# VH-VL binders against Rho GTPase-activating protein 11A (ARHGAP11A): the designs that were tried, part 23

Target 1, 191 residues: Rho GTPase-activating protein 11A (ARHGAP11A), of Homo sapiens (Human) (q6p4f7r49to239)
Amino acid sequence: VPFNALPHSAVPEYGHIPSFLVDACTSLEDHIHTEGLFRKSGSVIRLKALKNKVDHGEGCLSSAPPCDIAGLLKQFFRELPEPILPADLHEALLKAQQLGTEEKNKATLLLSCLLADHTVHVLRYFFNFLRNVSLRSSENKMDSSNLAVIFAPNLLQTSEGHEKMSSNTEKKLRLQAAVVQTLIDYASDIG
Below, E stands for the ipSAE of ESMFold2; O stands for the ipSAE of OpenDDE; V2 stands for 0.75 times the mean of E and O plus 0.25 times the DockQ between their complexes.

## First folded at step 13 (VH-VL; framework fv_rosmantuzumab)

Design n4 (from k4 with heavy chain G105N; at its last look DockQ between E and O 0.62; V2 from the best seeds 0.00; counts 0 for: pae E 2.4 > 2)
Fold by OpenDDE, look of step 13:
Structure n4 (fold): chain C 191 residues (1-191), chain A 123 residues (1-123), chain B 111 residues (1-111)
Amino acid sequence: as target 1 above (191 residues)
Amino acid sequence: QVQLVQSGAEVKKPGASVKVSCKASGYTFTSYYIHWVRQAPGQGLEWIGYINPSGGDTYYNQKFKNRVTMTRDTSTSTAYMELSRLRSEDTAVYYCAREYWDESNYYDAFDIWGQGTTLTVSS
Amino acid sequence: DIQMTQSPSSLSASVGDRVTITCKASQSVDYEGDSYLNWYQQKPGKAPKLLIYAASRLQSGVPSRFSGSGSGTDFTLTISPVQAEDFATYYCQQSYDTPLTFGAGTKLELK
């Protein structure tokens, strides 16, 4: 289902956000201290069942295990028809990560200004959520770097499971993670 | 000691219903999914379904859909499986099992099993 | 439904031997780097006992002579060296999709 065709909710300060993201992140707010949140997908069968219920408009996220909800979030981004970070920006984003720290951050955020307004709103919402998770890293062990490694493939829709690992592949993954980490750390400045 | 203790053997007629109990002890009952699996005499294992920790969510194998009901009683740390409209083919040992979870991850593996409840369905 | 095919259906071994049991799934049971495949041991008149979960993780309390390997559709349980108490029936189980399904079992007998 196209991103814009999904049910949306009006969220103060963020705009129109897919309802699923709002519900999922809201449900996880009470569990952001969970160690290893997002590292594992949880039960696959329950993930599938949960997805089915969500697709049919059933409000079941509040009672689902955090790891299942987390897995569903990853899957949500991965299964978008197009990566939420547009493919045409990938090269520039990766190159930006090879700059010095200050220049890297500035360049990355400037590139985010090329995103569509609705995309900016969604990313700002989601990355602020991830930032909040990262702020609890002393408890959950999921700092922005760890979260970035997890979400980079999902947000950029890279095929890590099918691509042969090489030095170039590893470098690419590292740069992708760096992009996501920057966006998490500076979530409020996206767009 | 962590354990699941099931109710005793049952003998039923075709068309009847049976309700098997599974009492948990030695762990936090409300933290684990309970699954049910059966095994016909001399046969393999067949998964029936699961119930979540709160009892508010269940999933049944479609093969048993509309005949099986799983419930939980938190006050007694007991899970129940009811199977209705019994058939001779339902003759089996029925097991309750706790789903293993590691830290924050579920694998749908069963680390603790009840001793089994033998159900015989015969005319 | 995902079909689980075990091989062999039965085998004989002596104490001290190395035994290998295979399990093949009709489709991949991998998800995000994990294989959702478990192994159980069952002795007559007893409930199954979890040996291996996530294809290769040894359950607490299970002897190290048990090991699991594999990914995708092909999995292996290895017992080495076989002990007298290991003669039993072994089952693989996939937890990738509902309904959860088990292999038909492999009976390990004393030679």
Scores: ipSAE 0.732, ipTM 0.875, lowest interface PAE 0.7, mean pLDDT 94
Fold by ESMFold2, look of step 13:
Order: C-alpha cells, then sequence, then structure tokens
Structure n4 (fold): chain C 191 residues (1-191), chain A 123 residues (1-123), chain B 111 residues (1-111)
C-alpha cells in the first residue's frame, strides 16, 4: 500500500502522518535510553508476527520489545511500494553529497524542497525522531552516523537490486549514509 | 542461579485439560520470552508457542491454536500452559524454555529449560 | 513450515573420534547475514541443552570440541574429539520462521 493511502493521524507541528509511523516512533521514544536501539535486528519470527498484527489493525506495539518495534519501523520504509524519498531524487542526493562541506548540506536540503508538502511533513516527523534518538547517544550509543548507516539501505533502495561490490559501490554506500546523516542532523530544515 | 522449575507429572483421560506451570527464578521474568516445547516418548521436539511475560502476548503453533492457552503471573514469576481436549497423541514431556539472545541479536534459541512435565493421556 | 532433515539418524563412535552431523533446511534460514540455526544436545531423561546458536556460535560453558558451520540450507555440527559424556541425541532447530521446527535427531552411540 502507498503511504498516502495508509491511515493517518494528525500530529501537532507536523500535520498528517501515517498512524503506524506515529505509533512506532511514540513507543520507541519511551525506550530511547535502550542501548543499541535500531542496531539489533530483533527476533525474525516476532517481526513477522508483529507485522501481521499491525497489518490487521491490532494495537500491539506498546508491549513489544523495543528492538522488535525498531525492526518493524526499518521494514516499513524498505517495503513501501514507492520510496518515501522519491527514487528520481536519489542520484541527485548522492551527487549533492560529493560537494564541499557546507555546499553538500545546503544542496541536500535544497533538493528536499522539491518534495511534495505531505512528504516533507512525514520526513520532518521521522527525521526529527531520529535526531532525538541521536541526541541521547550517550545512553543508547546511537549517534546520527550510526543511525544513518542503518537507515540508508531502508530509505535509499535501488530499483535494480543487484550491484557488484566495487570501489564505486562502497562510495555509493558512503554517500547514501551521508545523505541520511544530513537529513538527521538538519531535520528541522527539510523542505 | 537462573532456573525454570515445572509442575509435576500429570495423568489425564482423553477430553480433559491440563495446566502446566513453569516458575522462573534468578533473572528478570518479564525480560525474556518463554516458549513451550513437547517431546512424545522416543520422539523429537515439537514447538507449541511462546508468551511475552511482560504484556502477556502469545503466539501459538497453528497445530495447537484452538486447544492451547498460555498465561503468566508476573507477581509469582510463573508461566502457564493449558492444553484442552486432550488426546492420546498429547502424551509427551512438556518443557518450558527461555529465549536466548546475545549483544548482537535475538536468535530464538533456548538457553534455559525447565526439567519437563510428563503428561500421560489414557483411559 | 520449514522442514529440518538431519543425517544420519544414528551414529556409532569411539572416544577420540571426529563426528559430523548434518542438518538441511527445506528453505534458507538466513536473515541479514545471520543463519537462524541452533544445535542442542539431549541425554535420556534430561531437557535439551543449547550447544550452538546462529549456526556457528558456541554457547557459554560448552566445550570447544563442539563446532558448527554452514549457511543457507546446509549446516554441520562437528564433535572432535568425542568424549565419553558426548553420547547423546543431537537436534538442529531453525528459528527463522514459525512454527519453530527441529530435526528428527541424531543419536550418537558408543561403538
Amino acid sequence: as target 1 above (191 residues)
Amino acid sequence: QVQLVQSGAEVKKPGASVKVSCKASGYTFTSYYIHWVRQAPGQGLEWIGYINPSGGDTYYNQKFKNRVTMTRDTSTSTAYMELSRLRSEDTAVYYCAREYWDESNYYDAFDIWGQGTTLTVSS
Amino acid sequence: DIQMTQSPSSLSASVGDRVTITCKASQSVDYEGDSYLNWYQQKPGKAPKLLIYAASRLQSGVPSRFSGSGSGTDFTLTISPVQAEDFATYYCQQSYDTPLTFGAGTKLELK
């Protein structure tokens, strides 16, 4: 299901955000001190069970372990039929990260101005949540660099899916993480 | 000492119910999922399901879904499994087991097992 | 359901031997670079004891003569050298998908 067709909740300061995203992020905020939040994959069998319950509208996130909720959140972005960061912007975002230090951040944020208003609201909500996690890194050990490495493959998926490992592939992975880190660090400036 | 201690052996007639207890000690009961596994005489191991002791959420092997109920009492650190409409094929040793995890991940291996509860179903 | 096929069903060995037990899953049990495959030892009248998790990781307190290897669908437990206390039944178990399933077991007997 496209993310525009998902149930939405009205969130003060952000607007209409997919209800799953609000529920997951809100539940994880109660566990923000958890060491390695997002680093562990969680239980594979429990992720499958939890996803099925969520897909059937069951309110089950509050009792689930934080690592399981975190895994489901990563899967949410990975499995969208259309990426939340539009695929036609991916190459430009990577090229923006090849600029000089201050130019790369500005260019990345300017590219976010090309996003539809609703997409901007969702991205601001989610990246502000990740920034909040990163600001507690002394407790949870998850700074913005760590989070970027984890979320880049979930947000910047390629349509081909098969790429040979090479020096260009390694550079692409680093640039993808750099895009996500910029969006985390400058979450309030998205759009 | 981390330990799971189960209730004693049971003899039941077909059609009855049984409730097996599994008392945890030496660790934080609500932090680990409890699984139930059975073993018929001379046979291998069969997974029944799990319970999250924190919220009480359960997941059952579909083979048992309509006959099994897993519960827990956090004040006594005890998990329970009830099996209803017993048949002779339910004759087995029933184990509770604690999920295992390390710093890297949850692997749903079982590092601590109860001693087992023997159930005999015969008329 | 993921079927787990163990071979052999029984095996005779002497103390000091090297023993290999195989386990094949009906589909891959890998997820994000880990293999969700565990090994247990069970002696008569006792609960199973975890030996190996994640295909190759030795559980705390298990002697180093036990080792696990493999990925995807094909896995191996090796005991070298076999000791007197190792005569038991061994089970593999996948934890990739529900229902969690076990192999039928391999009985290691004294020759």
Scores: ipSAE 0.461, ipTM 0.765, lowest interface PAE 2.4, mean pLDDT 87
ESMFold2 (binder alone), look of step 13: mean pLDDT 93; pTM 0.952

Design n5 (from k4 with heavy chain Y107H; at its last look DockQ between E and O 0.67; V2 from the best seeds 0.67)
Fold by ESMFold2, look of step 13:
Structure n5 (fold): chain C 191 residues (1-191), chain A 123 residues (1-123), chain B 111 residues (1-111)
Amino acid sequence: as target 1 above (191 residues)
Amino acid sequence: QVQLVQSGAEVKKPGASVKVSCKASGYTFTSYYIHWVRQAPGQGLEWIGYINPSGGDTYYNQKFKNRVTMTRDTSTSTAYMELSRLRSEDTAVYYCAREYWDESGYHDAFDIWGQGTTLTVSS
Amino acid sequence: DIQMTQSPSSLSASVGDRVTITCKASQSVDYEGDSYLNWYQQKPGKAPKLLIYAASRLQSGVPSRFSGSGSGTDFTLTISPVQAEDFATYYCQQSYDTPLTFGAGTKLELK
């Protein structure tokens, strides 16, 4: 299911956000001190069970371990039929990250102005959540660089280029992480 | 001493029910999922399902879904598995097992096992 | 359901030998670059004991003569050198999908 078709909740200052995303992020904020949040794996079999419950509208996140919720959140973005960062912007975003330090950030944020208003609201909500996680890195050990490496394949992967490690593939992965890190660090400036 | 101690052997007739207990000690009971696994005589291992002791949430192998119920009592640190409508094929040793996790996360392996509870189902 | 085919069903060895036990899954048990395959040792009348998790990670307190390898569908447990206490039955188990399933076991016997 596209993210537009999912149930939504009204969130002050952000607008209408997919209810699952609100539920997962608010649950994880109660556990923001968890060391290795998003780095540590959740249970593979529990992730599948939780996903099935969420798909059938069952409330289940309040009792789930933080690392299971974190895993489900990563899976949510990875399994969208279309990535929330539109695929037609991916190459431009990668090219923006090859500019100088100041210009790469400005170019990346300017490209975000091409996003639909609803997409901007969801991205601001999610990336501000990730920024909040990164601000607690002294306790959870998850700074914006770490989070970017973890989330880049979940946000920027397409059907192509998911195989074989090479030097060209390694460069692409580094650029994808750089895009995500910019969006985390400048979350309020998206759109 | 981290351990799981199970209730004693049971002998039942077909059609009856059995409830096996599994008492945890030496660790925080609500921090680890408990799985149930059985082993028929001379046979391999068969997974039955799991319970989250913290919230009581369960997941059952579909083979047993209509016959198995898992519960827990956090005040006594005890997990329970009840199997109903017993058949001779249910004759087995029943184990409870603790789900392992480490600094890299959850692996869905079982690091601590109970001693086993022998169930014999015969007419 | 993921079927786990374990070979051989039994194996004779002497103390000091190097033995390998294989385990084949009916589909890949890899997820996000990790293999969800575990190995257990079981002696008669006792509960299984975890040896290896995530295909190759040695459980605390398990001797280094045990090692695991493989990915995808094909996995091996290696014991080298075999010690007197290692004569037992060995099971692989996938932890990728429900129902969790085990191999039929490999009995390691003294030659």
Scores: ipSAE 0.548, ipTM 0.802, lowest interface PAE 2.0, mean pLDDT 88
Fold by OpenDDE, look of step 13:
Structure n5 (fold): chain C 191 residues (1-191), chain A 123 residues (1-123), chain B 111 residues (1-111)
Amino acid sequence: as target 1 above (191 residues)
Amino acid sequence: QVQLVQSGAEVKKPGASVKVSCKASGYTFTSYYIHWVRQAPGQGLEWIGYINPSGGDTYYNQKFKNRVTMTRDTSTSTAYMELSRLRSEDTAVYYCAREYWDESGYHDAFDIWGQGTTLTVSS
Amino acid sequence: DIQMTQSPSSLSASVGDRVTITCKASQSVDYEGDSYLNWYQQKPGKAPKLLIYAASRLQSGVPSRFSGSGSGTDFTLTISPVQAEDFATYYCQQSYDTPLTFGAGTKLELK
């Protein structure tokens, strides 16, 4: 389903956000202290069941385990027809990560200004959520770096399999993670 | 000690219903999914379905979808499985099982089982 | 439905032997680097007992002579060395998709 064809909710300060993201993040708010949140997807069968229910407009996330909801969020981004971070920006984003810290952050955020307004709103909403999770890293052990490693493949939809890892692919993955980490750390400045 | 204790053996006629109970002890009942599995005499294991910790969500094997009902009573830490319109083919030992949950929240296996409830369906 | 095929259906062994049981899934049961495959032991008149979860993780309290390996569609349970109390029926089970399905079982008998 195209990103813009999904049901949306009006969220103060963020605009129109896919309802699923709002519901999922809201449900996880009370569980952001969970150790290893997003590291594992939890139950695959429940993930599938939850997805089906969500697709049919059934309210089911409030009773689901946080690990299942977390897995569903990862899957949501991964299954978008196009990566939420547009492919045409990937090269520039990765190059930006090879700059000095200050220049890296500035360049990354400038590149985010090339995103569509709707995409900016969604990313700002989601990355602010992840930032909140990272702020609880003393408890959940999921700092922005860890979260970035987990979400980079889902947000950039890297087609490279883990079995085909090379020095170049590893470098690419590190740069992708760095992009996502920067966006988490500076979530409010996206766009 | 963590354990699941099931109700006793049942003998039913075809067309009747049976309700098997599964009482939990030694752990937080409201934190774990309960699954039901049956085993016909001399046969393998067949998964029936699961119920979530709150009891508000169930998933049934399509084979049993219209005949099985799973419920929970938090006050007594007891799970129930009701099977209706019984057939001779429903003759089996029925097990309740706790779904495994580790510190990371990983779920994939059944670590605690009830002792089983024998159901005999005969005319 | 995912079909689980175990081999052999039965085997005989002596105490001290090394035995291997194979389980093949009709499709991959891997998800995000984890294999959703479990092994159980069942003795006559008793409920199944969890031995291995996530293909290779040993359940607490289970002797180290039990080990699991594999990924994707092919999995193996190994018992080494076999002890007298290990003669039982063993089942693999996938938890990747509903309905959850079990293998037909492998009966380990004393030679």
Scores: ipSAE 0.783, ipTM 0.891, lowest interface PAE 0.6, mean pLDDT 94
ESMFold2 (binder alone), look of step 13: mean pLDDT 93; pTM 0.952

Design n6 (from k4 with heavy chain S31R W101F; at its last look DockQ between E and O 0.77; V2 from the best seeds 0.72)
Fold by ESMFold2, look of step 13:
Structure n6 (fold): chain C 191 residues (1-191), chain A 123 residues (1-123), chain B 111 residues (1-111)
Amino acid sequence: as target 1 above (191 residues)
Amino acid sequence: QVQLVQSGAEVKKPGASVKVSCKASGYTFTRYYIHWVRQAPGQGLEWIGYINPSGGDTYYNQKFKNRVTMTRDTSTSTAYMELSRLRSEDTAVYYCAREYFDESGYYDAFDIWGQGTTLTVSS
Amino acid sequence: DIQMTQSPSSLSASVGDRVTITCKASQSVDYEGDSYLNWYQQKPGKAPKLLIYAASRLQSGVPSRFSGSGSGTDFTLTISPVQAEDFATYYCQQSYDTPLTFGAGTKLELK
């Protein structure tokens, strides 16, 4: 199901955000000190059970292990029918990161101005949450570069599946992470 | 030492209920899910479900959904499994088991098992 | 439900032999580059003991003569060389989807 069709909550300063995203991020804020948050995988069978409960409107995240909630967040973006960052922009975002040091960030943020208003609100909400996680990296060991590596395949993945690692594939992965790191570090400037 | 110690053997008649206890020691009880698995005489292993000791959330194998209840008491670090409307086919050894994980994640393997509780259901 | 088929159901071996036990899942048990397949040893009257998790990762305290391999639907437990204490029943278990399911077991007997 598209993210526009999901239930939404009104969030001060951000607007209407999918209720799942609000619930997951709010629950993880209580565990923001967790070492390796987002790096450690959650339980596959619990992720499936949690997803089914969430899809049927059951409140279940408050007692779930942080790594399970984190896994569900990654899965949320990965499994959207349409990626939250439109596929049309992926190549341009990667090329923006190949510019000089000052131009990379400006170009990436300017490309975010092409996003629909609702998409901008959701991305600002989520990337500000990730920025807050990164500001606690002395405790959780998850700085913005670590988070970017983890979330890049969930946000920028095409359907290529298991590609053989090559120099070009490594460059693409590095650029994808750089896009996501820029969005984390400059979350309030998105759109 | 890390261990799970279960309650003793039970003999029941068809239609009755049984409640098996599983006391954890040597680790933080609420950090690890507890699973229940049974083994009929001379047979393989059958998964019953799990409980999250932290909030009490459960998931049951649909085969048992209307007959099984899993609970826990965090003050005594004890998990419980109750099976109702017993049948002769419920004769088995019942194990509690703790989930395993390493530094890269969860694999839903079971590294610590209770000694087992033998249930005999006969008229 | 994911069906787990073990073979053989039993076999005989001598101390020093190399033994291979196979386990086939009715569908893939892989997720995000890991295989959710575990192996246990069980002796009569005892609870199962975890040997291998994630198809190939050796549990702490388990001798290196035990090894696991495979991915997708096809998995193998190898014991080489077999020792006197290894005569037991071995089970595979998938942890990819509920209900968690086990193979029917492979009994390793002294020749």
Scores: ipSAE 0.581, ipTM 0.806, lowest interface PAE 1.6, mean pLDDT 89
Fold by OpenDDE, look of step 13:
Structure n6 (fold): chain C 191 residues (1-191), chain A 123 residues (1-123), chain B 111 residues (1-111)
Amino acid sequence: as target 1 above (191 residues)
Amino acid sequence: QVQLVQSGAEVKKPGASVKVSCKASGYTFTRYYIHWVRQAPGQGLEWIGYINPSGGDTYYNQKFKNRVTMTRDTSTSTAYMELSRLRSEDTAVYYCAREYFDESGYYDAFDIWGQGTTLTVSS
Amino acid sequence: DIQMTQSPSSLSASVGDRVTITCKASQSVDYEGDSYLNWYQQKPGKAPKLLIYAASRLQSGVPSRFSGSGSGTDFTLTISPVQAEDFATYYCQQSYDTPLTFGAGTKLELK
């Protein structure tokens, strides 16, 4: 389903956000202290069941384990028709990560200004959520670096899930993670 | 110690219903999914369904065509499975099982099993 | 439904031997880098006992002579060296899709 075809909710200060994303993040708010949130594997069969219910408009997330909701959230981004971070910005984003710290952050945020407005809204909403999760890293053990490693493949590359590991692949993954970490750390400055 | 203790053997007529209980002890009952699995005499294992910790969410194997009802009683730490419209083919040992999880997550693996409840359906 | 095919259906071994049991799924049971495949041991008149989960993770309390490997559709349970108490029936189980399904079992008998 195309991103824009999904049901959306009006969120103050963020704009129109996919309803699922809002519901999932809202549900997880009470569980952001959970150790290994987003790192822990959820039940695949429950993920499928939850997805089916969500697709049919059933409110089921509130009773689901946080690991399952987290898993569904990762799946949501991965299964978008196009990566939420568009492919045409990928090379520039990765190159930006090879700059010095100050230049890296500035370049990454400047590149985010090339994103469509609706994408900026969604990313700002989501990355602020992740930032909040990372702020609880003393409890959940999920700092922005850990979260970035987990979400980078889901946000940047949806079609290369089975790429053979090589030194170049590893480098690419590190740079992808760095992009996501920067966006988490500076979530409020996206766009 | 952590254990699941099931109710005793049942003998039923075709068309009747049976309700098997599974009492948990030694762990926090409200944290774990409970699954039910049966095994016909001399046969393999067949998954029936699961119930979530709160009891508000269940999933049943469609093979049972809505003949199964799973419930939980938090106050007694007991899970129940009811099977209706019994057939001779329902003759089996029925197991309740706890779904395992660790720091790595959920894998729908069953680490604790009840001792089993033998159901015999005969005319 | 995902079909789980175990081989062999039965095998004989002596104490001290190395035994390998295979399980093949009709489709991949991998998800996000994990394999949703579990192994159980069952002795007559007893409930199954979890040995391995997530294809290769040893359940707490299970002897290290048990090991699991594989990914995708092909999985293996290895017992080495076989002990007297290991003679039982072994089942693989997929947890990738509903309904959860088990292999038909492999009976390990004393030679």
Scores: ipSAE 0.832, ipTM 0.922, lowest interface PAE 0.6, mean pLDDT 94
ESMFold2 (binder alone), look of step 13: mean pLDDT 93; pTM 0.955

## First folded at step 14 (VH-VL; framework fv_rosmantuzumab)

Design p1 (from j4 with heavy chain S104T; at its last look DockQ between E and O 0.76; V2 from the best seeds 0.72)
Fold by OpenDDE, look of step 14:
Structure p1 (fold): chain C 191 residues (1-191), chain A 123 residues (1-123), chain B 111 residues (1-111)
Amino acid sequence: as target 1 above (191 residues)
Amino acid sequence: QVQLVQSGAEVKKPGASVKVSCKASGYTFTSYYIHWVRQAPGQGLEWIGYINPSGGDTYYNQKFKNRVTMTRDTSTSTAYMELSRLRSEDTAVYYCAREYYDETGYYDAFDIWGQGTTLTVSS
Amino acid sequence: DIQMTQSPSSLSASVGDRVTITCKASQSVDYEGDSYLNWYQQKPGKAPKLLIYAASRLQSGVPSRFSGSGSGTDFTLTISPVQAEDFATYYCQQSYDTPLTFGAGTKLELK
């Protein structure tokens, strides 16, 4: 389903956000202290069941385990027709990560200004959520670096597992994670 | 000790209903999914369905969807499975099982099983 | 439905032997780097006992002589060395899709 065709909710200070994203993040808000959130594997059969219910507009997330909701959230980004971080920005974003810390952050955020307004709103909402999760890392053990490693493939939709791991591939993965980490750490400055 | 204790053997006629109980002890009952599995005499295992910790969400094998009802009673830490419109083919040992999870996640594996309830359906 | 095919249906072994049981799924049971395949042991008149989950993870309290391997559609349970208490029926189970399905079982008998 195209991103724009999904149901959206008006969220104060963020704009129009996909309703699923809002519901999922809201449900997880009470569980952000959960150790290994987004790292722990969820039940695949329940993920499928939840997906079905969500697609039919059934409210079911509130009773689902956090790991299942987290899994569904990762799947949501992965299954978008196009990566939410546009492919045409990937090269520049990766190059930006090779700069010094200050320049890296500045360049990454400047590049985010090239994103469509709607995308900026969604990313601000989601990355602020992830930032909140990372702020609880003493409890959940999920700092921005850990979260970045988990979400980079989902947000950039890079082919993993199909390519033999090489030094270049590993470098690329690190850079992708760095992009996501920067966006988490500076979520409020995106766009 | 963590355990699931099921109700005793049942003998029913075709068309009747049976309700099997599964009492949990030794752990937080409301933290685990309960699954039900049956095993016909000399046969393998057949999954019936699951019920979530709160009891508000169930998923049934389509084979049983119109005949099975799973419930939970938090106050007594007991799960129930009711099977209606019984047939001779429903003759089996019925197991309740706790779904395992650890620090790595859920895999729909069953670590704790009831001792089983034998159901005999005969005219 | 995902069909689980175990082989062999039965086998005989002696104490001390190395035994291998295979399980084949009709489709891949992998998801996000994990294989959703579990192994159980069942003795006559008893409920199944979880041995391995996620294809290769040993359940707590299970002896290290039990091991699981495989991914995708092909999985293996290995018992080495076989002990007297290991003679039982073993089942694989997929948890990738509903309905959850089990293999037909492999009966390990004393030679």
Scores: ipSAE 0.847, ipTM 0.928, lowest interface PAE 0.6, mean pLDDT 95
Fold by ESMFold2, look of step 14:
Structure p1 (fold): chain C 191 residues (1-191), chain A 123 residues (1-123), chain B 111 residues (1-111)
Amino acid sequence: as target 1 above (191 residues)
Amino acid sequence: QVQLVQSGAEVKKPGASVKVSCKASGYTFTSYYIHWVRQAPGQGLEWIGYINPSGGDTYYNQKFKNRVTMTRDTSTSTAYMELSRLRSEDTAVYYCAREYYDETGYYDAFDIWGQGTTLTVSS
Amino acid sequence: DIQMTQSPSSLSASVGDRVTITCKASQSVDYEGDSYLNWYQQKPGKAPKLLIYAASRLQSGVPSRFSGSGSGTDFTLTISPVQAEDFATYYCQQSYDTPLTFGAGTKLELK
């Protein structure tokens, strides 16, 4: 299901956000101190059980382990029929990250102005949540660079076969993480 | 030190119920899922389900769903499994087992097992 | 349900031998680069003991003469060299999907 067809909740200052995303992020905020949040994998059988319950509208996240909720969040973005960051923008975002330090951040944020308003609302909500996680990195050990490495494959994965090659594939993965890190660090400036 | 200690052997008639206890010690009880597994005489292992001691959420193998109830008491660090409407084919050793995890995640392997509770169902 | 087929059902070995036990799943048990296949040892009257998790990861305290390998549907437990305390029944278990399922077991006997 496309993200705009999912059930939504009204969230102050962010607008209408998919209810699953709100439920997952609010549940994880109660566990924001968890060491390795998002790095540690959840149980594959529990992830499947949780996904089935969520797909059928059952409230079940409040008692799940943080790593299971985190895994479901990663899966949510990975399995969207269209990526939340439009595929048409991926190459431009990567090129923006090859500029100088301040220029790359501003170019990345300027490209976010091309997004539809409802996409901007969802991205601001989610990246602000990731920024809040990164601000607790002294306890959870998940700074914005760590979170970016984890989320880049879930947000920016390309389907082209040339991403399988060695040296340029590694550079592309580094640039993808850099895009995500900029969006985390400057979450309030998106769009 | 780290251990699961189960209640003693049970003999039951068909149609009765049994409740097996599994007391945890030497670790944080609410940090690990508890699974239940049984083994009929001369047979292999059969998974029954799990409980999250934090919050009490359960998942049952559909084979047992209408007959099994798993609960826990966090104040005594004890998990329970109740099986109702017993039949002779429920004769088995019943184990509780702790779900293992490492720094990379969960693989739903069982690192600590109770000693087993023998259930005999006979007319 | 994922069916787990172990072979052989029993085998005989001498102390010092290399022993190989196989386990075949009816469908792949791989998820995101990991294989969800675990191995246990069980002696009569005792609970199973975890040896190997995630196909190839040795549990703490298990001797290095035990090793696991394989991916997808085909997995192997190797014991080399076999010691006197290794005569027992061995089970594989998949943890990819519910219900969790075990192989029927492989009994390792003294020759």
Scores: ipSAE 0.581, ipTM 0.810, lowest interface PAE 1.6, mean pLDDT 89
ESMFold2 (binder alone), look of step 14: mean pLDDT 93; pTM 0.955

